# VHH binders against Mechanosensory abnormality protein 6 (mec-6): the designs that were tried, part 22

Target 1, 343 residues: Mechanosensory abnormality protein 6 (mec-6), of Caenorhabditis elegans (o01811)
Amino acid sequence: DLNKRVYNHTPGPCRVLTDNYKGTAGMTYVESQKRVYITLGYGRAHDLKTKTGIAFYKTNRTDGRSQQEMYDLIEMTINWNGYEYKKEFIPTGIDSYSSSNGRVLLYVINAHPNHQCIHFFQIVESSKLNHRKAICDPSFSSLQDIAVVGPDRLFVTNMAAFGRGWAQILEFSLQTGQGAVYYYDGSKLSTAASSLIAPTGIGYDAKRRILYVGSMIRESIFAYKVAKDTTLELLYEMMLLTSPIGVFVESKTGDIWIAAHPVIHESAWHYTHPENQNIHSPSQILRIRIQEEGNSWVTTEPYANDGATISASSSVVFTDEQMLIGSSFGRLLHCDLTHSYIT
Short names: E, the ipSAE of ESMFold2; O, the ipSAE of ESMFold2 at other seeds; V2, 0.75 times the mean of E and O plus 0.25 times the DockQ between their complexes.

## First folded at step 8 (VHH)

Design D_53Y (from C_5W with Q53Y; framework vhh_7nfr_2; at its last look DockQ between E and O 0.10; V2 from the best seeds 0.00; counts 0 for: pae O 14.5 > 2, grease 26.1 > 24.2, placed apart)
Fold by ESMFold2, look of step 8:
Structure D_53Y (fold): chain B 343 residues (1-343), chain A 121 residues (1-121)
Amino acid sequence: as target 1 above (343 residues)
Amino acid sequence: QVQLQESGGGLVQPGGSLRLSCAASGFTFSSYWMSWVRQAPGEGREWVSSITYSGSEKYYADSVKGRFTIARDNVKNTLYLLMDSLKSDDTAVYYCARDRWSYGLEEFDYWGQGTQVTVSS
């Protein structure tokens, strides 16, 4: 893996939407609003000086905005409703639920090293968030990502038993399988899958009831059938030969988009020295189209970069012929796509 | 276990005012959003108003906006609905409800027994 090279390419014209935050780590698309919500400031969890927060990008290109306004990010105002630990908020993994009564809910992982929680918000008044509650379980040692399967019903990945330090490094080197997927049913937290090796990104295909879970160390995606009682049955493993970090599932097609780190040792070096401008990790976006579940799929690579333009891609959203790429410590990219890249 | 008890309903003339109360017990009241829902005879339930944990944000159906005020007292574990400028269309049984989300169903998991509000002259 030491001599692996990345050949730069894009699916169309790309631009930087923001470079003002150290981290644009998580994203979710809310179809009813035509908005991509982005979590900002993950670098604070690694002692970088940065503002944290949540913003959105409007995907509708025909809503009458000027050319200059089309690429604006709009920051959300958070009403914490008296929550005591609001200063310990470092948002990262994010997903959403749109209810039948018009409410839109956001679910956000707090990656603060000393306050790992799942925060529950409602979107109100266009650009405001009302905090509803937080779930802060002692088992949350290394929360990575979240997939929503219903109102207040969600899966989360916990990457390792140790949250940081030499113990986590040893854990990964030994591949002991101490990661887990947890399930929250609206009242209680339970273990949905255990003994996993560095689970990272997670995405849900609601039509097919399939949960996709990335394994950073195995360089693969696991596909689980979600039963009616929400238990998980492993269907198959897709070997990627690259480390998946973020997973996005298109609701209409079921196509799977993956933000990946193709050179894992450079990714590890970048995460330990995020302040060093000379240390980069390549960024890769894969698109997988399932031809026959478990037997046949086609993988394409709409985006790849050696790390100079965007380092350590961590999230991806595709919608309306547009692709957004988030990164753990850096900028947010937007690309327009040609149809040939998405077929 | 969870108990919600409404009171304060009654007969009132059009243009009048009324104050509804809901006493809550059996759960940590300050940890939940609370709502008022009403049901006129022969009709389905209609959401009226909701309030956040601390009362910092309040939401109203368009039909009552500007006339009704929701409030809560987390020390007394009590939810309130202050109703002004009442109209005959406001005649209904008013329920206190605890907010939830469930798969494909009601966003409320516990209901009171209701209190009748009748607007007539």
Scores: ipSAE 0.000, ipTM 0.211, lowest interface PAE 13.0, mean pLDDT 84
Fold by ESMFold2 at other seeds, look of step 8:
Structure D_53Y (fold): chain B 343 residues (1-343), chain A 121 residues (1-121)
Amino acid sequence: as target 1 above (343 residues)
Amino acid sequence: QVQLQESGGGLVQPGGSLRLSCAASGFTFSSYWMSWVRQAPGEGREWVSSITYSGSEKYYADSVKGRFTIARDNVKNTLYLLMDSLKSDDTAVYYCARDRWSYGLEEFDYWGQGTQVTVSS
């Protein structure tokens, strides 16, 4: 929308956690550890020079750390266990599973344009990842995000049949519905939903067994009931009038946080010229509280920026009155939510 | 090829202590999470404790937390369970188990024969 204006605001004091990577695209919260894991370096998938990796931010403010240490990121060391394609790892979408025996598993999309895969890791020794396996399928053309529903059981979004170029632009313009949600059951990959128009962010509410899937082009969130056999039943569509990119679901409340691009043509320009820091794309964070499933919900906007501070917001995490915002090609932002602002 | 052999069980009075050992062979012990699982007469298996491959992190079931300590020695390829303040409810066969870490499942792929622990007045 050429007439759309973004008015800057924040939910409280904000700061940059890192500006050292070209991309801080994906995040997941691990409640048992009080950590947010962040994928770093998505810009390499768009030919930017950047290191890639995974780091975490510790959310516990009362663990005895100093004021300066409170905002540190700790980079993970990856034991690839002999994996052949480790040099082609560009992490982006991420989610986690905490098992009853204390193990924490991470599932990460590799966004390398020629090697799109889902990587399975185990967190060990506080800051180490052990690579367990990768699944790579010819249908993976534009993997975006992951939602985990059990150990090694996950949904992933594939946005389009074409991963880049004019063919993808034509695909979106015609709204041909070539996107899909795939399901991995621990051994086999299958199609859980098809004919979707640019599915992007995905989030799972385990208590309600509802899977939320964003549609960039429809500017909507679709809600699916996840049956016991993990088949999906479409419940409703929440029209947002903004392009959802990342989805985070609060485990306690079921509130839905969305990282969105409010001006899609500026996002498209930013994605085609990520090296040009004068080309900005606005960043927006929405919070949705469901009042009555399918019929009513309340939407608030804790954060918005015209792109000067952070462009193309791609992920969001909220926990412990803190909000983190990741971006496709840029910095990682942290904001405190003050009681007076949020209530 | 994989072998797990438990030892150290026996009869003990309530409030007593035991140390269980599990000798591991036929695999690279230091590359795996290891766990203790127990089975009381007529009941299903109950997870007791797990330890990461380096021993840096340790996890316990609520029923044993504060009383049991898991440990490993990667030089001797041995897993331990130090049990204090034993109760009659701790009576079970205790198994040493190797985690199927390659798939991230809550499932153990190799088990020992077990060692009997009996807590009786």
Scores: ipSAE 0.000, ipTM 0.189, lowest interface PAE 14.5, mean pLDDT 84
ESMFold2 (binder alone), look of step 8: mean pLDDT 84; pTM 0.851

Design D_7E (from C_5W with Y103E; framework vhh_7nfr_2; at its last look DockQ between E and O 0.24; V2 from the best seeds 0.00; counts 0 for: pae O 5.7 > 2)
Fold by ESMFold2 at other seeds, look of step 11:
Structure D_7E (fold): chain B 343 residues (1-343), chain A 121 residues (1-121)
Amino acid sequence: as target 1 above (343 residues)
Amino acid sequence: QVQLQESGGGLVQPGGSLRLSCAASGFTFSSYWMSWVRQAPGEGREWVSSITQSGSEKYYADSVKGRFTIARDNVKNTLYLLMDSLKSDDTAVYYCARDRWSEGLEEFDYWGQGTQVTVSS
């Protein structure tokens, strides 16, 4: 809808955690550490000048830090262990695996247009990453997001056959279904779902073994049952009427948080002209509460903005009554949730 | 052939201390996380502690935090567990295990024969 309007609102007080990077595109929450890891600098994949890296935000508000320090980001140091393409690293999609023994692995998509890979890291010491390996495959043309189902076992979304340019725009206009979900089992890559229309955000509910995959063009979330042999069975589609980009699943409740673009033509212009400050894409955060699997759910909208405060929201994390919103080319936002809940 | 051999167990009074050692051979010791696992009589195996390849990070079960210290010597290919303030609940066979976490697998693939630790008056 070319005349669609976005009515701004927030779930409570919000503040900017950082505006120093062109893009804060991906986030993952590590409960055992009480940290949100954030990927920085996605705009470099779209020819913006920016530093890239990975940082974390500490969610524990009672750990003795001052009021100002509670909003600090801490940048990670990466030991690449001799990896030759480290200068081409543009981190975006991210997820983690935590063992009961307190050990944490981190999995990160490299969104560099000419070097799309999945990078495997181990978190060591408080703020270091050891690079373990990279998986690069010719089929990786437009990697978007990653969902971890076990140590070194993961699903990734590949949005389109063409990585950028007019060929990709034509692909989306025709809805040719050239996107896929790939599965990595720890040793080999396979196709878990094919012929998908612009798959984007992906999230996994481990307790229910349900994988949620967003479709930007269909404006929907697809729910897949993940069998014990990791094959996917489509259960149902939740029509959102907004373009899902990022997916976060609460581990305890199974509630689904969506970072979405409600006006797709403004999103398209923003992505093709990310340097133009007069071109914004509205940002929207949805929360979906499943009442009966496949039969009923309640959707609320904790956050919406016409793009002036945060443009092209791409990721969301909710924890400890806090919500973080990442964006494809811009700032990282933090909000306290005081008034967004409905029964 | 991968070989892990524990030593240093024995009988000790409550509040006492012991040092366990595990001699490793047949593989590149410095490439693997190493772990200690224990098994009390009539119970399943319980993870005790793990250490990274370089020894830069150390992890402990809640039941032993502050009392046990894991260490490794990559020159001597030896894993250690320093146990202090021992309690009767610590009575178990202690196993040295090669931890495949460094390969992204949550499993132990090689074990020693174990060394008995008995804490009693």
Scores: ipSAE 0.067, ipTM 0.553, lowest interface PAE 5.7, mean pLDDT 86
Fold by ESMFold2, look of step 11:
Structure D_7E (fold): chain B 343 residues (1-343), chain A 121 residues (1-121)
Amino acid sequence: as target 1 above (343 residues)
Amino acid sequence: QVQLQESGGGLVQPGGSLRLSCAASGFTFSSYWMSWVRQAPGEGREWVSSITQSGSEKYYADSVKGRFTIARDNVKNTLYLLMDSLKSDDTAVYYCARDRWSEGLEEFDYWGQGTQVTVSS
């Protein structure tokens, strides 16, 4: 770990979509709208001064917009419908459910230290969200990410029993396995998997009914079969030798994209000093192509950076030969994929 | 009292065009998604198209995509469906429907009487 080197490379030309927020932590792609929704301002959960909110990037670069406007983000307006804790909103993990007739639901993890919840939104207009409800269970101590398997049916990862401090550090050092995956069935919350070691990113392959869950400390991705009754059966573990933070599954191919931290101690240092622009954590994006389920897969690395351009990558989306990379405390990056062996 | 009144249907040759209108009253038209739904004789109802409150987003069933255009005029409280390149499969009664999506419900709660579209071949 201490001698691990990161060699910078990109899948094609890259640019910064925004550097105006302290964190662009989570993303989801809504294919029917050709939009990537991005959560903004995760740094406020770590006491940084930043705006929070949700924005989107339009992936259709031939929709008649000028070249100057095609990389713009559009911020969403939220109608909270009288929700009392709307000021305690720090969005991070995000996923969506959409139908072919334009009805889209967004599900967003609130990472506020004193109000960890799952928020349920409807998209009711191009740039408007209606808040439907929040689920704020006492067991939510360290919510990380969310994967939707149906309307109002979702899995979330809770990384640790302790949300911060020395107790969490001891928990990770002993690998006691106090993380969990929770399942919400539309009315009730239950535990889908328990005794997990630092679960982080989560992604769902609907065609194959496979749920992928990252383990930061084990440096692995676990694959679970999702049964008809939504119970989870562990199929196998893919050891990555890097700490997965975000997971994105391509709906058409089943290819798995991972935002990872290859040098975990530099990531830990960055998280304790997020205000210091001279403290970086390397950013890495992997693409995994399954050849034989459980037996063989091919891993490529479309992006790697020593942290100077983008630090602590936390999410990734790939669509239409475009890749977006989000980060815990910083900028949002966009790359064109022009290398044929990657695409 | 919510009222929806469709008009503009008729008999047309294959490849022809029609423009349907739906006059809305008794509610705040600009606050709702609006949809067109059609029903052929002996068939179930088929969703055709939907439009958001401001008209900023428009959605179409695959069977009509590229041939039909939905529009709304929030000043005149009127919903439109411009149908081009009509086929015999488009023969149906076309209904204007109020969509409760913005109220958190996945349903159409009010329907018009319908207007008949017949493509002769």
Scores: ipSAE 0.236, ipTM 0.674, lowest interface PAE 4.1, mean pLDDT 86
ESMFold2, look of step 8: ipSAE 0.141; ipTM 0.599
ESMFold2 (binder alone), look of step 8: mean pLDDT 84; pTM 0.855
ESMFold2 at other seeds, look of step 8: ipSAE 0.022; ipTM 0.514
ESMFold2 (binder alone), look of step 11: mean pLDDT 85; pTM 0.856

Design D_7S9Y (from C_5W with Y103S L105Y; framework vhh_7nfr_2; at its last look DockQ between E and O 0.22; V2 from the best seeds 0.00; counts 0 for: pae E 13.0 > 2, placed apart)
Fold by ESMFold2, look of step 8:
Structure D_7S9Y (fold): chain B 343 residues (1-343), chain A 121 residues (1-121)
Amino acid sequence: as target 1 above (343 residues)
Amino acid sequence: QVQLQESGGGLVQPGGSLRLSCAASGFTFSSYWMSWVRQAPGEGREWVSSITQSGSEKYYADSVKGRFTIARDNVKNTLYLLMDSLKSDDTAVYYCARDRWSSGYEEFDYWGQGTQVTVSS
């Protein structure tokens, strides 16, 4: 992958939604509200100076807003209800559950190196969050992403046994398979899959009951059937030949969108020197359409950048002919999709 | 046996006001969040408003914010919804519900029979 070249292209016109945070790492789409929620400030987990928080982008382009307001982000106010570790909050992985009555719960991974937890929020009023609880298990060493399958029922990826440093680098070099997917059933945490090699992004297709889990080191997406009892059965592996970091599943089509790092050694340098503007990591977005019972799929590349415009893409959302791209340490990008053959 | 009984619905002109009441029995009313939920003809249910155990915090859907006021009387075990500036879009059956959404599963575990509100010119 030392000779990989990234040829920049976009699916249509793109713009920066924000560059004010060191990281726009996670995103989730809430269809009932026509909103994309974005986690802000992942760079603080890597000792960058940045604010942290959660904001949303309104995807409805016909709601009477002006052209200038159309691309605004709205920051959420968090009512922590007396939670004592609120200053140790570095949000990253995020997902949601919408009730049949139009209310929304948000579930957020805290990537703080000393406070790895899953935070449970309820959305109250337009831009306020109430903190409900946190689950902080001793096994949480390197939480990456979260997929919600019901109210307070969720899967999370834990990438490695060592949370950071040279021990983690050695772990990846040896490919020891110390990652896991955990399942929370609303009261108890259990292991849903073990001995995984660097699991990262995770996405759930509720209509088809398929859980997709990325493996950074294997450069693959694993597809699991989610049984009624929530046990996982491996269906197939999709070899991507690029490192998947974020996974988004379209609810209607089942199409899979992947935020990926195509040059893993450049990604590694970027993560070790996130403050250096001359150290880039290419950003790639793939779209995968399953053609048959996992025997074939069609992959397209709606977006690619050598890292100059956006480095280390970590999340993607597609809805309403719009694509948003989040990054580990940098800006949030929005593109209109006008090239249907690419998407 | 938990019981919730709504009253105060009726026919009203646009711009008018109504006060809904919900009498609660069979449980410790002051220990629970309470909510109003509405269902328009042919539509799914829509959360309208919630109030905490003591009444210290009140929450509203965007569609009713500024026009509706939720309140509770923990002595009389009664929940209220004061509806001002009513519009035709507010026509629905309004339900009183015991709110358990903070527990993550059974968002509303008990419901009233509902009271019809019709806003028609």
Scores: ipSAE 0.100, ipTM 0.598, lowest interface PAE 5.6, mean pLDDT 86
Fold by ESMFold2 at other seeds, look of step 8:
Structure D_7S9Y (fold): chain B 343 residues (1-343), chain A 121 residues (1-121)
Amino acid sequence: as target 1 above (343 residues)
Amino acid sequence: QVQLQESGGGLVQPGGSLRLSCAASGFTFSSYWMSWVRQAPGEGREWVSSITQSGSEKYYADSVKGRFTIARDNVKNTLYLLMDSLKSDDTAVYYCARDRWSSGYEEFDYWGQGTQVTVSS
C-alpha cells in the first residue's frame, strides 16, 4: 500500500476559534499587544462565498476576561481612506512591525487573483486599521507570504510566474524555478532572490539576521543570511520531506514553526476543489530547533491531523504556551501546549 | 464610471438561438459576479443567470435552465448569454448587471441599457 497516512496528535487541548470564514490563512503575533492578527476569507480567491477581513485573538490569559470571552476573535474595522479598490481585498500573508512607543504597523498581502498587492496599515485605536498605501507591481502573480525587517521594509514571496490555472500546474510539474523573493525598501521594489521553486512561507529571525523561505515543491526550508544592505546569501537547505506553507520564527529562541502539507497531491486536489467538504488535505505543524546553524537541527511535530478537524494548514503562531493554526479554506484552531513534545 | 453595454438582441423564431454580449468598462471586471436580468412587457425584472468572478460557477433560473448558457471572458471584459431553444416567454429586454463584491445575494448595483430579444413566429 503506497498511500501516506497521517496519524493525529495534538500538543494539548485544542478548540475551534472560528469556523465562520472560508479561510484563516495568515497570522502574525504582535508581542507588544499580546495579540495574534488573523487574515480571514482567503477562499474568495478560489470563488468561495465568504466575508473577508482581519481579526485578532488576545493571548493574555490574565487580562480580566471571562471564560467565555477568553477565546473570542475581535474583528478589525478598516478605514480605507478613499482607496478605490477596497472591494478587491482578499487578505492572506501578514506581518507586523512594532515600535517602542506602541505604534504597530501591519503589512498584508492581497491575494485577489487579478489584483495582487501589498497593503500597508497602521493599527489605531483598539480595533481599527488605517490604510496607508498599496504596492501593486506587474510582477506580482502569486504572492504568498511576507516578512518584515523594519518599518516599511519587507520581503515577499511570489510562488510562480503564473498565478493560477493550467499554466501554474504545468510550471510546478516541471519543477521550474520561476518563483522569487522580492524586497521593498520603503520606496522601491527589487528582486532579492530569483529562480526559486514554489516559494511559500517566509519568516525572519531578526537576532540572527536569517530569512527562512519555504519551498512547497522541494519540501524544504531555505535559510538566507540577510546582509546589512539587505541582499540575501543562501546559507543552507533544510529538507523537511513535507511541503511548507507557513513559517513562524519565535523571537526569543529562534525556533522555527512550520505549517505544512504532508501529502502534496491531496493538497493540490483540495485547492482545486475547496468547496467540496469530502475533499481534505492533512495538516501538520513542525517545530525546528537549530542546534548548529547550517549543520544540525532537531525537528518535532506538535500537531498532525488527517484533515478531518483542520484541512490544509497554512499558518502557525506559538506564544505563551499557546498555538494557533490557520488554514487556507477553513477553521482557525487554538491549542494549549501541555505535553512535552519539544524535547 | 461603471459602463455596461449589451448587444446581440433581435427578432428570432421559436426554437431559435441568439447570443447576447455585454461589454464592461470602468471597473475590475474579474472581481465581480455578473448577472443577466430580463424584463418582459408589463412585468417586473426577472433574474436569469449569474456567473462567479472566475467563471467557475454558473447559476440559472429554473425557467431557462438547460436552454441558456452564461459565460465570461475576463481578458476581453465581456459577459455572454447563449440562448437556445427560445420560446415566446423569453421575449424581454435583457440587462447585464453587476453584483456587489461581497454580496451573498443577487444585489445588482449597476445595469446596462438593455438589449431587446423578441421571439415571434
Scores: ipSAE 0.000, ipTM 0.093, lowest interface PAE 23.2, mean pLDDT 83
ESMFold2 (binder alone), look of step 8: mean pLDDT 85; pTM 0.859
ESMFold2, look of step 10: ipSAE 0.000; ipTM 0.301
ESMFold2 (binder alone), look of step 10: mean pLDDT 85; pTM 0.860
ESMFold2 at other seeds, look of step 10: ipSAE 0.000; ipTM 0.299

Design D_k1 (from C_5W, 17 letters changed; framework vhh_3k1k_2; at its last look DockQ between E and O 0.09; V2 from the best seeds 0.00; counts 0 for: pae O 16.8 > 2, placed apart)
Fold by ESMFold2, look of step 8:
Structure D_k1 (fold): chain B 343 residues (1-343), chain A 121 residues (1-121)
Amino acid sequence: as target 1 above (343 residues)
Amino acid sequence: QVQLVESGGALVQPGGSLRLSCAASGFTFSSYWMSWYRQAPGKEREWVAGITQSGSEKYYEDSVKGRFTISRDDARNTVYLQMNSLKPEDTAVYYCARDRWSYGLEEFDYWGQGTQVTVSS
């Protein structure tokens, strides 16, 4: 790991969309609205002073906005409908469901160390979220990410039995397999996969019914077939030799975009000292195009940075020749994809 | 008592236009999304268009985009569907519906009686 070197490159011109929050950890694309929703303030879960919330970026570059307005983030207002624990909201993993009647549902992991929950929202009136309910199960110790497979039907990753501290460090070093994927069917939570080693990012290809789950310690993406009864059947493992954190699946092509930490010990140090500006974790974005399921795929690297520009990349969205990169404790980056070798 | 009353259905030639209305009563109209659905003979009802509580966002099924326009008038508790460039495949009974947004799922618990739209030479 000490011999790994990250060589900086970009897929085209890049810019910082925001540096005003300590964390832009999760993102989801809503095609019907042409918006990317971003969760803000994950650093609060690690005792950094930051505002938390949810914002969106408009992906339509021809809607008559000025050059400055083109890259604006618009913050959402949350109507909690009397939810008592709204002050303990640290959003991170996020996904969405768009219905044929125009309703858009948003599902958000609360990463608060003492209140790990899944929050269910409806997007209304352009910039408003209506809170519908929260699921806060005792088994939730280290929720990481969400993949939605239908209205109020979702998979979530829980990375470890211990949520933080020395116990979690020991758990990872022993590779005990205490992580899980949980399934919520709209009424009841169940275990869809168990004995996983540090599951992180999760993404769903609805056309192929394949769920991709990252393993930080295994440095791999696991592909599961999602059966009609929503049980998971492991198909294969894609060994990445880098630690996947976020997974984005293009709905049109099925291409898999991965936000990864290529140097795991630098990532661990960064997470231990997130306020220290001299401690970086490299950021890497991979794109995987499946040629033959389970047998062949092509991997490219549209973005890599040694951590100076963006540290600890945690999420990625690609749409309309645009790529957004979120980070665990820092800025949100936007790049235009102009280099033909990555398409 | 929730009530939805559609009107404005007629026989029109292909390429013609028609405006449907749905008068609502018995609930706080401005608090709900409203939708139009249609049902051709022997087929299931299908969603056509939807509009948010404020009217700020409007949604359409792909085959009607650019031809149909949904709108609402909260002062009159009425939702409208303007249908232009009508085609024979638009022939159906059209229903308005109240959307139950408070549960986060598409639940359609109140329907009008429907109004017949027929597009033929």
Scores: ipSAE 0.000, ipTM 0.232, lowest interface PAE 13.8, mean pLDDT 84
Fold by ESMFold2 at other seeds, look of step 8:
Structure D_k1 (fold): chain B 343 residues (1-343), chain A 121 residues (1-121)
Amino acid sequence: as target 1 above (343 residues)
Amino acid sequence: QVQLVESGGALVQPGGSLRLSCAASGFTFSSYWMSWYRQAPGKEREWVAGITQSGSEKYYEDSVKGRFTISRDDARNTVYLQMNSLKPEDTAVYYCARDRWSYGLEEFDYWGQGTQVTVSS
């Protein structure tokens, strides 16, 4: 509906962590390190001039840093280990695995139009990444996001059968269900769910073994039970009436945070003209608490913006009374949460 | 019971060469990837080079690629690092390690005592 409006509000004071990159699209929280890792530079896939890379934000506010340093991002250096296509790297979807022996692995979707792949990294020496391998399958046409369920075991969303252009526009208009969720078991790629309508964000609740998958066109979240053999059983669909792009699941509560585009035609206009500072797409963050599995849940809206402060929110992380919001082509926001209903 | 003993570190002039050795014992050497790391004063330890268990693949940090060569001799349970065209920035204690590039994520990393390499006029 063309009469939809977005009314601005925040959960507390907010600030810009960076505006130096054209895109801060993906984020993952590593609790053992108290760090949020952020992918930088998605706009390069849309011909914007920007640096690409991965950085982190330290969530521990009492670690002795000055107030100015407290909001700094630290860029990771990547040891590509001879990987031939390292210059064709546009990171976006990201997730992590923390092992009991203290090792942390990062898994990153490469959104480069000519090199759509899943890159496997190990975090070493605090701020360095060792590249381990890449999975680049011909079926990867429009990779969006990634959810890790074990070491080198992961699900990815592929939004459409056609990557971009007129064929993809027709695909979405007809709602033909050409998207998929793929599963990588550590050696072999397989299809975990098919015939999905524009799957986007994906998040995993490890304690309950539930995988949440957003559908941009259906404006909903699907919940799947992940069986012991890693097959997916659809449990239910939560209608949001907004287009989910990013999904974050709180490890302690199982609460689901959604980065969403509430006005899809403004989002489409923004994506076709990302260089135009006057073309905005509203940003929205939802929090969903399941009261009775499959039957009832409570939805709150911690953040909404008409696009002037941040356009096209694509990712969200909540931890330690802090919320970070990433965007497809723009800035990274940090907010303190001061409303008790959020915590 | 894993033991790694590095040797060959020295003071050299810029542009010089050194060959480091790492003698390994207490494990089946031929079954493991091996790596070299280095640590400059006041900095964190950083990875330099790695070699697969078969020796068929060799990997290098970008700053040393083309100057350093890693190799292994399974008959002597030894891994080597040939360092050419040395620069002052290569000054560090060099450590031999059982490789983090192993596909077995449950394996422990083991380090030697290190050998000092100093590049100065």
Scores: ipSAE 0.000, ipTM 0.131, lowest interface PAE 16.8, mean pLDDT 83
ESMFold2 (binder alone), look of step 8: mean pLDDT 81; pTM 0.823

